# Designs tried in a protein design chat: VHH binders against UV DNA damage endonuclease (uvsE). Part 5

Target 1, 305 residues: UV DNA damage endonuclease (uvsE), of Deinococcus radiodurans (q9rte6)
Amino acid sequence: MTSACEAVPQLGLVCLTVGPEVRFRTVTLSRYRALSPAEREAKLLDLYSSNIKTLRGAADYCAAHDIRLYRLSSSLFPMLDLAGDDTGAAVLTHLAPQLLEAGHAFTDAGVRLLMHPEQFIVLNSDRPEVRESSVRAMSAHARVMDGLGLARTPWNLLLLHGGKGGRGAELAALIPDLPDPVRLRLGLENDERAYSPAELLPICEATGTPLVFDAHHHVVHDKLPDQEDPSVREWVLRARATWQPPEWQVVHLSNGIEGPQDRRHSHLIADFPSAYADVPWIEVEAKGKEEAIAALRLMAPFKKD

## First folded at step 1 (VHH)

Design n01 (framework vhh_7n9e_1)
Fold by ESMFold2-Fast, scan of step 1:
Structure n01 (fold): chain B 305 residues (1-305), chain A 124 residues (1-124)
Amino acid sequence: as target 1 above (305 residues)
Amino acid sequence: DVQLVESGGGLVQAGGSLRLSCAASGFTFSSYAMYWGRQAPGKGREWVSGISWNSGSIAYASSVKGRFTISRDNAKNTLYLQMNNLKPEDTALYYCAKDEYGSGSYYDTLFDYWGQGTQVTVSS
């Protein structure tokens, strides 16, 4: 495990490669609904089997390129959380041995896995149907992580934003009642509009949930000049205190295309915040994916002899 | 430059149907969740429906469940809303909206960009 105070940060790959090495298949809801029940089962069996094979390839890719942190795509198993349709769940159950083998490939390679579920997950929505669908979606993601053999700890995060703005108290009240496969893996990330790190910290402290700090979001939210603002280091340290152990801390790294206030993610990371130099695990959120990781490794603190 | 251009609105009788389209440009459409929202005159914006980048996750406001169907064609960079069994209370300017976070989970209150809108008027 990497010490938070001593070692060079581990850079994480997000979902896909720009190259052909890691690409997942999908099916749209409209196309799926046009199929008979037998055709739906056959289609999902084909898709899920293919994506599990691609996951095994992703584990090999990470090992070959010295990548020790990987974000699983939220869309590995289309239709798994579809209300009133158990086809995806049945197919995933049938493929349980293959899914577990893929998970072992990552674990044996020393690759840490996490998920950042889809943008429809708003646990603290003022609409009951959105809260219900959000818990269902989170539970589906947790089921995938269970099937991969991943521990129910923040080592294997299920990461969310704070959800609906102005509903922090409701979020704090809801977290303890989440299903254990979700609750025990939950992390919260600050965003550029609804929830600052200052707004999330008391929720994280009250619920025992780690805070994943995103300096790009922080700079946009507070209209700061750049990611070298002194508050960035302060938030790295305050967020670290929510992690037990501190060596498990994850932060997000991204740059704007046209300056620090641009929310659009750049292809490569030009500006690495000095505050991140001693952070153990960094997810690289850049359009260049593996190309961005390779480019970062030519910069301090990542240069190899 | 992000552009969203809505079309397909018009006047329709109660119980009728309309199909709205939103043509997207200036961003990688297939990488973002998309939404439909609406605003009746003198009222605030109301979220109607959302769809993830791969159509794997879809949600609807209670007021339209069972009547409206959201879909997307990533090859055409186009978002659709099929509206069936329209009611007078569905009368509003309908907006296409781009997700702010790409992979983030905040679909019912935050939108990065809204189009100009297309007017839907349902007569009783």
Scores: ipSAE 0.000, ipTM 0.235, lowest interface PAE 13.2, mean pLDDT 85

Design n02 (framework vhh_7n9e_1)
Fold by ESMFold2-Fast, scan of step 1:
Structure n02 (fold): chain B 305 residues (1-305), chain A 124 residues (1-124)
Amino acid sequence: as target 1 above (305 residues)
Amino acid sequence: DVQLVESGGGLVQAGGSLRLSCAASGFTFDDYAMYWGRQAPGKGREWVSGISSSGSTIAYASSVKGRFTISRDNAKNTLYLQMNNLKPEDTALYYCARGEWLDYDSSGYPEDYWGQGTQVTVSS
């Protein structure tokens, strides 16, 4: 539990470690399609079992390194959302007890879990087939979260960008009709081009969806000099108002490699925005992963006596 | 350092086929969506195709759907574009790109790293 008087941000690990401790196996679509139905089942059983075991290890890793927020990899269960192929769904059903045990390992260790589903999820696309595949992909991710025993609340977030630019009204209209396992966990994140926090806020307010603020995206979008711009603190507070309770607020932290306008993520976080000092949960989007978290803990406000 | 190196372009007659490859290094390939884009002389960049990190989700521009096939081999850190039934209108510099999210529906470019490209010329 964090109190108001001792609220230092909890730093979150994204998907993998740079070291060998947390690494997931996968299979490509072309390799999978070359397999017979029996070979596909055997392959996914092997991969899913291995990745669930790696998840158990990730829970232990987080506990050992005082990490209380972890983003699940979107690649954990390859082929689970593949249209016309139920092999992944059947294998995941078979592994339900192991998946639930892995989820309990995280919750028992006090580690908050969330997901940022794959990049091709565009809920408000002007193309019906893209909207259908996007809902299918989101539903597959929500099924994984259900299987882990995670609550259907923004404590266990399914995070998306705003999707297709200029279609904010369509996004607002479709959100209430999303399946409950998706809708109840949904969060929206501002991006560098299509949706600023100003464009997402009215959608979030209309739909009861929390806004995950990303200061790097905001600085790039608005061509600002750095993440110390006064608007960064303003957006941290406006985004916080979309969270119920406010102590569940998540933000994203990343730095550019060659300055504030560089969209490429750096290995370590050199510039921690002062506006984030009282944010309860921060996902660290740096290529150094656990190394970036360790380095941040040597800086104020994280430095401990 | 991040590197994306495209190959497989060239001169081909209308109705022909080409297979493009993109060799990726300097990053964890299976953490990223990958895309093929193209730019014809005197025109802006156009999205051709995208593929999710696992390979399970694929999207195509309407102009190439049914003719082009995107695929990836995460074990080899390689992205592919199989181009069939090529038309003179497909003449362009083709480049692969790494991204955090799919922007084929937006009016923008990939928001991450881009390769130098490989030229495809389709004669009539």
Scores: ipSAE 0.000, ipTM 0.315, lowest interface PAE 12.5, mean pLDDT 85

Design n03 (framework vhh_7n9e_1)
Fold by ESMFold2-Fast, scan of step 1:
Structure n03 (fold): chain B 305 residues (1-305), chain A 125 residues (1-125)
Amino acid sequence: as target 1 above (305 residues)
Amino acid sequence: DVQLVESGGGLVQAGGSLRLSCAASGFTFSDYYMYWGRQAPGKGREWVSGISGSGGSTAYASSVKGRFTISRDNAKNTLYLQMNNLKPEDTALYYCARPFYDILTGYYEDAFDIWGQGTQVTVSS
């Protein structure tokens, strides 16, 4: 749980590589449901074992390429949060030593780990069944983080968007009642439609939850001309105040494909916001993955001469 | 209106070769990682090969590595799959696909967000 105070931002790799080095296996729900209980157990044992070995390889990849921040894929353990089916949980328990070893490989490599569960997780939904399934999904992700030996602090973040728009008060009320493995790791990210940083900040302050600022989402939400708008720096600093210590601050970096208003993520980062130059941890949300990180390292503030 | 149209499939003897093409339209083709997937009779869809937007990086499923080659022509908005030394086990409907990128989470999935109609490849022994 140590802050690494660096002058140059640490660039984070998201989930997998474009190259073959970090690739995970999966299974569709339809295929899984067609299996008998014994076949489901055998299938998940094979798949989870394979993905844990790939995680060990991801730790080695990060070490070899001086990557110190890595976002774990939400698809590492398919069917783990499936309602009424404990097969995934039983298989993960059986693989506990291998999972912990993979977590230690990242820690030994000096790599910070975090997770960002999928967009359909909506804690503040007006539908009770969606709230229940969302808590179950978050709890499943927290179980994976526990199994990797990761701290229950914002150093090992479980990151969500604000969920359903217009339900900020309900979100603020729900957060204190979340299970500790989820609540203690929770972070909130502004999005391009429902929750601006201004709408999330009071919720973050009321609940002690850090704000992960995304400048691309902010620019799209407020219809700004680009990520050099003065409000971007203002929000980097206001978001930083929600982090204790401030050296743990994470932001998201992405560019649109067809200009600043395009919600789709580009292959490489052409425009690095000047406001991010002193941010300690940056997740690179570009389709080029490791290629985008390599290209960024040739640009200021990363360029050495 | 995003379109992917596959062609080049057919019946071939074991040990033979086929070249598949995928014509893309309705989006900036060079900005996207592209995949070839396949679906064998009675099985789910599986990933076969992928190529970065620039063409600088390629990847292959272990079952096809050394036999298949993925390539692209960004000027023509076309993706290719050269298949050599075909085996009966390669019999499947082959799809051109763009991977799903979840913009709300920033999460990159191996699941395909668009599929063409596919082109049938049948390999006889």
Scores: ipSAE 0.000, ipTM 0.156, lowest interface PAE 12.3, mean pLDDT 84

Design n04 (framework vhh_7n9e_1)
Fold by ESMFold2-Fast, scan of step 1:
Structure n04 (fold): chain B 305 residues (1-305), chain A 123 residues (1-123)
Amino acid sequence: as target 1 above (305 residues)
Amino acid sequence: DVQLVESGGGLVQAGGSLRLSCAASGFTFSNYWMYWGRQAPGKGREWVSGINSGGSSTAYASSVKGRFTISRDNAKNTLYLQMNNLKPEDTALYYCARELPHYSYGYEVFDYWGQGTQVTVSS
């Protein structure tokens, strides 16, 4: 019998490479709005087609570099969630066969996929317009995951922070009413300001939502000296209990630039928390991207025979 | 307002060295991560190296690792790229770029780019 404690963690690549291998095209809202309807359709068809081809290349990159976890960029399909404009949705529908083939490239390579939508998605906002736009944005991301052929389970995760501080009860009440493509993939991540793991755990338990633990955010939130604080291992284990099965647990790994209290992500991971050594899946949130993963593989526990 | 101006490119023989500079103005340079990218003739754009706001952490593309060194002088608002053991395949227009701090969740967003400085390596 294999347990998580017997395996070396799988390191995940976040969105892009520093090198030329994985880079996506985009368009700003102001530039897009300056286009006619026909120009918008042509622009998005070009961008979406290009980015789907880049995704095929990302699958090949992951396979070639033994990367089994990849976070899809939230900006793959710009304007897909734009209110009152169905151009992105129509273009994505037109490209459905290419999108599904890109998804198959990842699954055939044994690469697990997840998404972490933009930080401005606030499901529990006190403003109805923000709640509506947040659900629309989440639904757009879930549509991309559906189009890639990804399961509606936490194996293919949609990650959010807790949103607006002091509104945990409202978040817990809203989660059961989310559309199934979103609800069934939902995960919650602790952040450095609004929601500690202690504040998210009861929400996760009440809603059946897994907790993605981030030790860097925890250390900043609680003003702890470093990621070797005993509470880090305690939270790894408490978060693991929210995952069914526990072998699906994901955590986030990042270091501060100017020490443990710096919220900004470093280029490389100098300090790997010992608490993470038996975690099955780790997203590496470092600005060095693939170079950070390569450097990390040269240190314990990854360099073991 | 924001300006990035690269300099230091030129023609060198294979095995030679060049030092590129990027002069930044119109923003608080020490608050931003900085990157070097390049565009070779007939090829797509690729990123070469990155450095954090304080200069304590760096990353390199596999193609240049061990040969290039990125550094910064926050007092002078200047980014550098020391290029050693240059190869003909390093021939490209080299650009510097700044990154938005709002994307601290691992998403790379470049909001300003320089015009570039040409590097040509002959064999």
Scores: ipSAE 0.000, ipTM 0.140, lowest interface PAE 15.1, mean pLDDT 84

Design n05 (framework vhh_7n9e_1)
Fold by ESMFold2-Fast, scan of step 1:
Structure n05 (fold): chain B 305 residues (1-305), chain A 126 residues (1-126)
Amino acid sequence: as target 1 above (305 residues)
Amino acid sequence: DVQLVESGGGLVQAGGSLRLSCAASGFTFSSYSMYWGRQAPGKGREWVSGISSSGSYIAYASSVKGRFTISRDNAKNTLYLQMNNLKPEDTALYYCAKTRPAYLSSIWDYYGMDVWGQGTQVTVSS
C-alpha cells in the first residue's frame, strides 16, 4: 500500500541519544555478586525503576522529534537472565505497571519497538549448554517485550543473527520449537562473516521468519566495492518478500568509518544506498544517533522542494 | 586547509533577533551540506539546523523550528542562521560544520560533523 506517509522511509533510533536525553544505567556482574541478597534487590529495584523512567523519556523524545521506530537496549534490565538468581525477575514483576505504562507511551506516540540481543546469543551452537543459555536470554528479552504490552508479531521484532556458521539447517530445525514469545517476534539479520542473505533466505522461507537486510554487512561479507552494487537492490526486494505485510519490512543502515569494508560504525551516514529509498522502516546504526537521523532528513529522499 | 569562521553572536533580550554567519574556505562549499550546532553552558553539544549543498533540503531541531531560518549563499561561500523570538534557553556557543565523508580516517566528533570553528557566543537575557 502506498500513501504519502508510507512513501518516505521511517528512520529508527538505536538504544540511546548522543545528548543527555536518553541514557541508561547498568551494573557489572562482579559488582552485583559482591552484594548481599537484600542489597541485590535494592540495587536492581533502583536500576530498573530508573531505566523504566528513562524509557518513558525516550517515548517523549521520539514523539517530539518525529521518530517512529526505536530499538530497545538489550541491557535495560541487568541480571534478568542470570542463572540461579531470580532477583531480577521478582523486581521486574513488582514494576510491571510502570513497565506497561512505558510501553503504552510508545504505542500511543505511534512508535514501533524492536530489540536486537547481543552477539553471544547462539541458538544453533554445537554445544547444548550454549543453546540452552541462548534460549533463556532470548526468553528474557521477550519477557521485557511482553511487559511493555508489545504484540507477539514481527511488528515488534526480536532480531538475531544466524548464529554459528555452517549450521543453517540446525537453526531452521530449532526455530519452530522456540517459545512463542520469541518465535512469533523472531527476525534474522545477515552478518559480515557467518551468514549472507543468500544463506538466511531459505531458513526464513522455511520457518516464516522475516529477513532483515543489512547492506553494509552484505558488502563486507561479499567484499563488494560499495552499497550501490546492483545486488543491494536485489536483496532489498528478496528480503521484502519475507515480510507479511511488506509494509512491515525493516532494513539496517550503517556506514564504515574508513571505507566500505570497515565494520566500525560511522558517526553520520554520508552514503545512503539508493536501494533503500522505498523501504518503509530503516534502523540507523550510526554513533551520532539522533544527529545522524536529523542529518539524513536533509538528503533525498526525505526532503523535497 | 579547511576553515569555518562563525560571527554575528552577541547579547540580546528575550524575544529579540540575531543573524549568524559562517564564512567557509579551503573546500568546495557548494558540494557539502552544512549544519549549525550549539553547546549551552553545562550541556552537551546539539544539532540545530542543516541545509543541503543546493539549498533545496532544510531541517531544524524541534526546539528551534518556526523561529530559526537556515540559508546559504554558494557564490559567497557563506552559511546563515536567522534567529527570531530568542529564548533564554537558546543561550549557547554556536558552531558551523560541514558533513563528514564516511570514509575519512579522522577522529569523529559527537555529531559526526566535520570541522568545528571557534564558534560565536549567543547570550539571551530574560
Scores: ipSAE 0.000, ipTM 0.116, lowest interface PAE 18.8, mean pLDDT 82

Design n06 (framework vhh_7n9e_1)
Fold by ESMFold2-Fast, scan of step 1:
Structure n06 (fold): chain B 305 residues (1-305), chain A 126 residues (1-126)
Amino acid sequence: as target 1 above (305 residues)
Amino acid sequence: DVQLVESGGGLVQAGGSLRLSCAASGFAFSSYAMYWGRQAPGKGREWVSGISGSGGSTAYASSVKGRFTISRDNAKNTLYLQMNNLKPEDTALYYCARDQTSWEVPAEDYYYMDVWGQGTQVTVSS
């Protein structure tokens, strides 16, 4: 019986494994556009069915490896957000029972799911067509989460960066008008260039959106010597205040390849920030994926003595 | 009005070379850092390379450093990626993208891209 502050963090797997266990199929836009309407439907039915089966396998993988947080790939259902083409939406509707069963596999295994749409999603772009396509893309991701049976709360997070720099006021203004499947799951993450945690916090407070703190991004943005800077712990706590309940707090963990200022993600996590030791949920953003999680479990605070 | 159109992809043997082009229109091209990203089957988007608006600063993912060269011709509003010593692992859809700001130093992450092209397919055989 440990309190939340005494429990070790849950480490999250991002999208796929380096090994063959979790790999998703795709189709390029040019290949898809070369197909007739009937061929598009058949291709997406095959592809989506395959990826749903792989997703069910990912639930089993997480259960077998004691992974209780998993980031869904943003590319599970290619062409789902394609403007003027409803083929993906129709196919996903047809596969609704299989999609829901895959979601139940994760829920039954005790695995928390979230998405970070890593496409060209810039909600506060100065271009109206980019804002429109960004809302459409976010809505497509939220539809996938709905189909998996996931709650419309920050427990099943739909995570986004602050978007276009210098447009924080516009971001704050547009968030309340986002569709409920998006708005109710929305989280904002600080980045290395455009939005510091200090710039996002007022937006998060004004909109009721949780702040997902990334210490590596913070260190790069503010040109700090390393992730042991006192401001890292300060921001873990300030970000925690945006989460209700605080036990739902998620942070991102990554290391630079050539030191703290290198924005490129390393294969493994060599330096675990002490400020993260009492954080309940940590996404591990390392190129080694499951290998990075296994290596982290040999380090404090995860090591079993 | 802003458009990015990639070309130059195709099938190539391992150890071979390809040059990708990205034609940009509808914005002040020289004022924006530009990027190449890629997405392999079953994987998320990976940042590959970035170049400053002036062309004076470049950055590369460790997986391509020494093999790929990013360049730009601001007079032609065109971004290039010279890919040498291609590996089967380089098989992916390659996208060009514009930085969300007119910053001089390119980001080493696709998060900061506000306009993406449709992509050009690169397939590297054994």
Scores: ipSAE 0.000, ipTM 0.293, lowest interface PAE 10.9, mean pLDDT 85

Design n07 (framework vhh_7n9e_1)
Fold by ESMFold2-Fast, scan of step 1:
Structure n07 (fold): chain B 305 residues (1-305), chain A 123 residues (1-123)
Amino acid sequence: as target 1 above (305 residues)
Amino acid sequence: DVQLVESGGGLVQAGGSLRLSCAASGFTFSSYGMYWGRQAPGKGREWVSGISWSGGSTAYASSVKGRFTISRDNAKNTLYLQMNNLKPEDTALYYCARSDEAVYEEFGYFDLWGQGTQVTVSS
């Protein structure tokens, strides 16, 4: 058990703040491709240096606001996974000391880090080129986590959805063949359409991969009335069994805008599922970001007498 | 009003090029992943391309990979699709769409999409 695990759930910040404190710079593929090789190197050096500085600021922000869980943006290092172009990799190598220092800032502040790569990562796609680009993208994310000095364990999670629906057996078969920096950090999250927790659990058990339960996705997928459905607590406990140790369990918290069946994320969390009260780590997926965390801390079980 | 407005479609000969634009309004464009999809008459909707909120990650359907380039300008709240070496089978109504963060190559996941812009490729 780590010292960061508490009886009251720890709330996690996702990627950026609504305020100006945590904002990352980028470049589009079209603009990048218009640059000469020397201009590409200079552009990525500028962007990566800036984003590493912003990461240092994110660590300070988390410390100042008692946030102990932070999801790293999947877009910290634009073009790092670009096929046939090693410019991003070379620049990241050049910035290795600064990247490691940023990682130490989070560790020193007691902040657990994880990543949830962009939605286009589909490991079990029926298209070989999509599977290849997905593994490349996952490897790039794992490389960032290595550069931050993060452990190759589910404490520093690299989280994906189940990908292409109806291809659970293919997903289970490919997981053991993933590169170690990816495989050892891998977690799977249930989604609103393709993979229920029931469909992911056998895959998680067969591969030793933890299940990150999302009650909002579960309620939408199964067309349930709300997140107080008895199955929500049942899935919190079944998902917990995939975590070793159980104190590392992460769940996702989000509310719909127009009721429980609306898959769009609300600005704030109005309804905290009672089933989550004893979960150690909760990622808050609300558009209000830090505002949603502050508002949640005024509610039970977070509110003190 | 939250909306997406596509433009740039038209009639073009096989081997030609078109650049589609999608103007976003009423939401924080820079916070959302954006997508292009298409639908040919009498067929289902097909995913074409996606781009992350920052532009750091892109993905393409196999049918368009190497020919189409998705990009965005967050300062202008605009999504683009540069289409090169167009084929008659690219003839379709092209839609832009946003996601509230979760899309897996399935067009039906999108929570907001536009009216579309027609692309017709003659042989």
Scores: ipSAE 0.000, ipTM 0.270, lowest interface PAE 13.7, mean pLDDT 85

Design n08 (framework vhh_7n9e_1)
Fold by ESMFold2-Fast, scan of step 1:
Structure n08 (fold): chain B 305 residues (1-305), chain A 124 residues (1-124)
Amino acid sequence: as target 1 above (305 residues)
Amino acid sequence: DVQLVESGGGLVQAGGSLRLSCAASGFTFSTYAMYWGRQAPGKGREWVSGISGSGGSTAYASSVKGRFTISRDNAKNTLYLQMNNLKPEDTALYYCAKGPLRFLEYLSTHFDYWGQGTQVTVSS
């Protein structure tokens, strides 16, 4: 007769389902550029409206399947950050009531939202045009989060990798100058090549930016045998110290296809690191999406007693 | 002058295997994501699989995962789709498609360029 402990991690769904329930429409840059200005407006109005409806469906899906963390697709509003073309911004402004309603659907369902913009976003690039386009892209993502009614705090996270290797000092220097809608939501994630958690931690501490730990990236970067390496638990705790409050901590969970050093994401999660058992929010990076979450729920610590 | 030429289709019994090839030319093959799509008779186009320029990342539609394997040979400018344990519902025209420079795991039906297609027919 003990009360059930609810302190198991919340598993997050990334972007879409493998089933038909949550699938977003898109358009390539080449196809978009072939359209006249009037055709671009009509195309983006149709596409953005469709994706906002799908996003409302995603909120319902998450509620129905007890998913309380959802990563918004970085391609939800294609062409929104396109330089010299304000069509996407105008269409999104026109759809502001529908976008806010979609955001309320998630909030009412108790679903935390975050974004992880594409890896081509490199804030500390040695090329000025890449830095400028990266800030523009981040600002566009922050505009979407504002439009959804999401707070400007790490509860509604904008996640980036450390960017260009060997430019950590430049990254630390530029973070304070980022626009507030971006800076106040910013999180940094360690990657498998350029930035280890050890390289990001002093940047996070200096800038007040939370560290999102990814054990798979850590294992690949340091050429460790598996995600049960003692350093994984050490980094879960060191990363947690960058979160205020610590209950907001997010980590990433992924597995390689052909063992711990394989950078390709597996369909399901076979290797759940014991170090993650007490982490409050876990984003599941597996190609199986909702199937991977369902399979994980049959394992400790998620399995019902 | 982008060109994509698919081959390897044919008639096969349920449970059988086929290997599709796509010969690409007119662009720097190794830098672009590549995709396979299909269209069943009287139906719309469906995304099947995708692969990044380096081959380091792949993605599959739920209907084919575990049965199909996408791969590429950048030295030969060739994309492959190994299809195992074929089912009658896999009957379709299979298209090779040139994707963007960035690999998009959830790209649907809007590709930069499509090939002519190769017919796969799976008998019951």
Scores: ipSAE 0.000, ipTM 0.090, lowest interface PAE 23.3, mean pLDDT 84

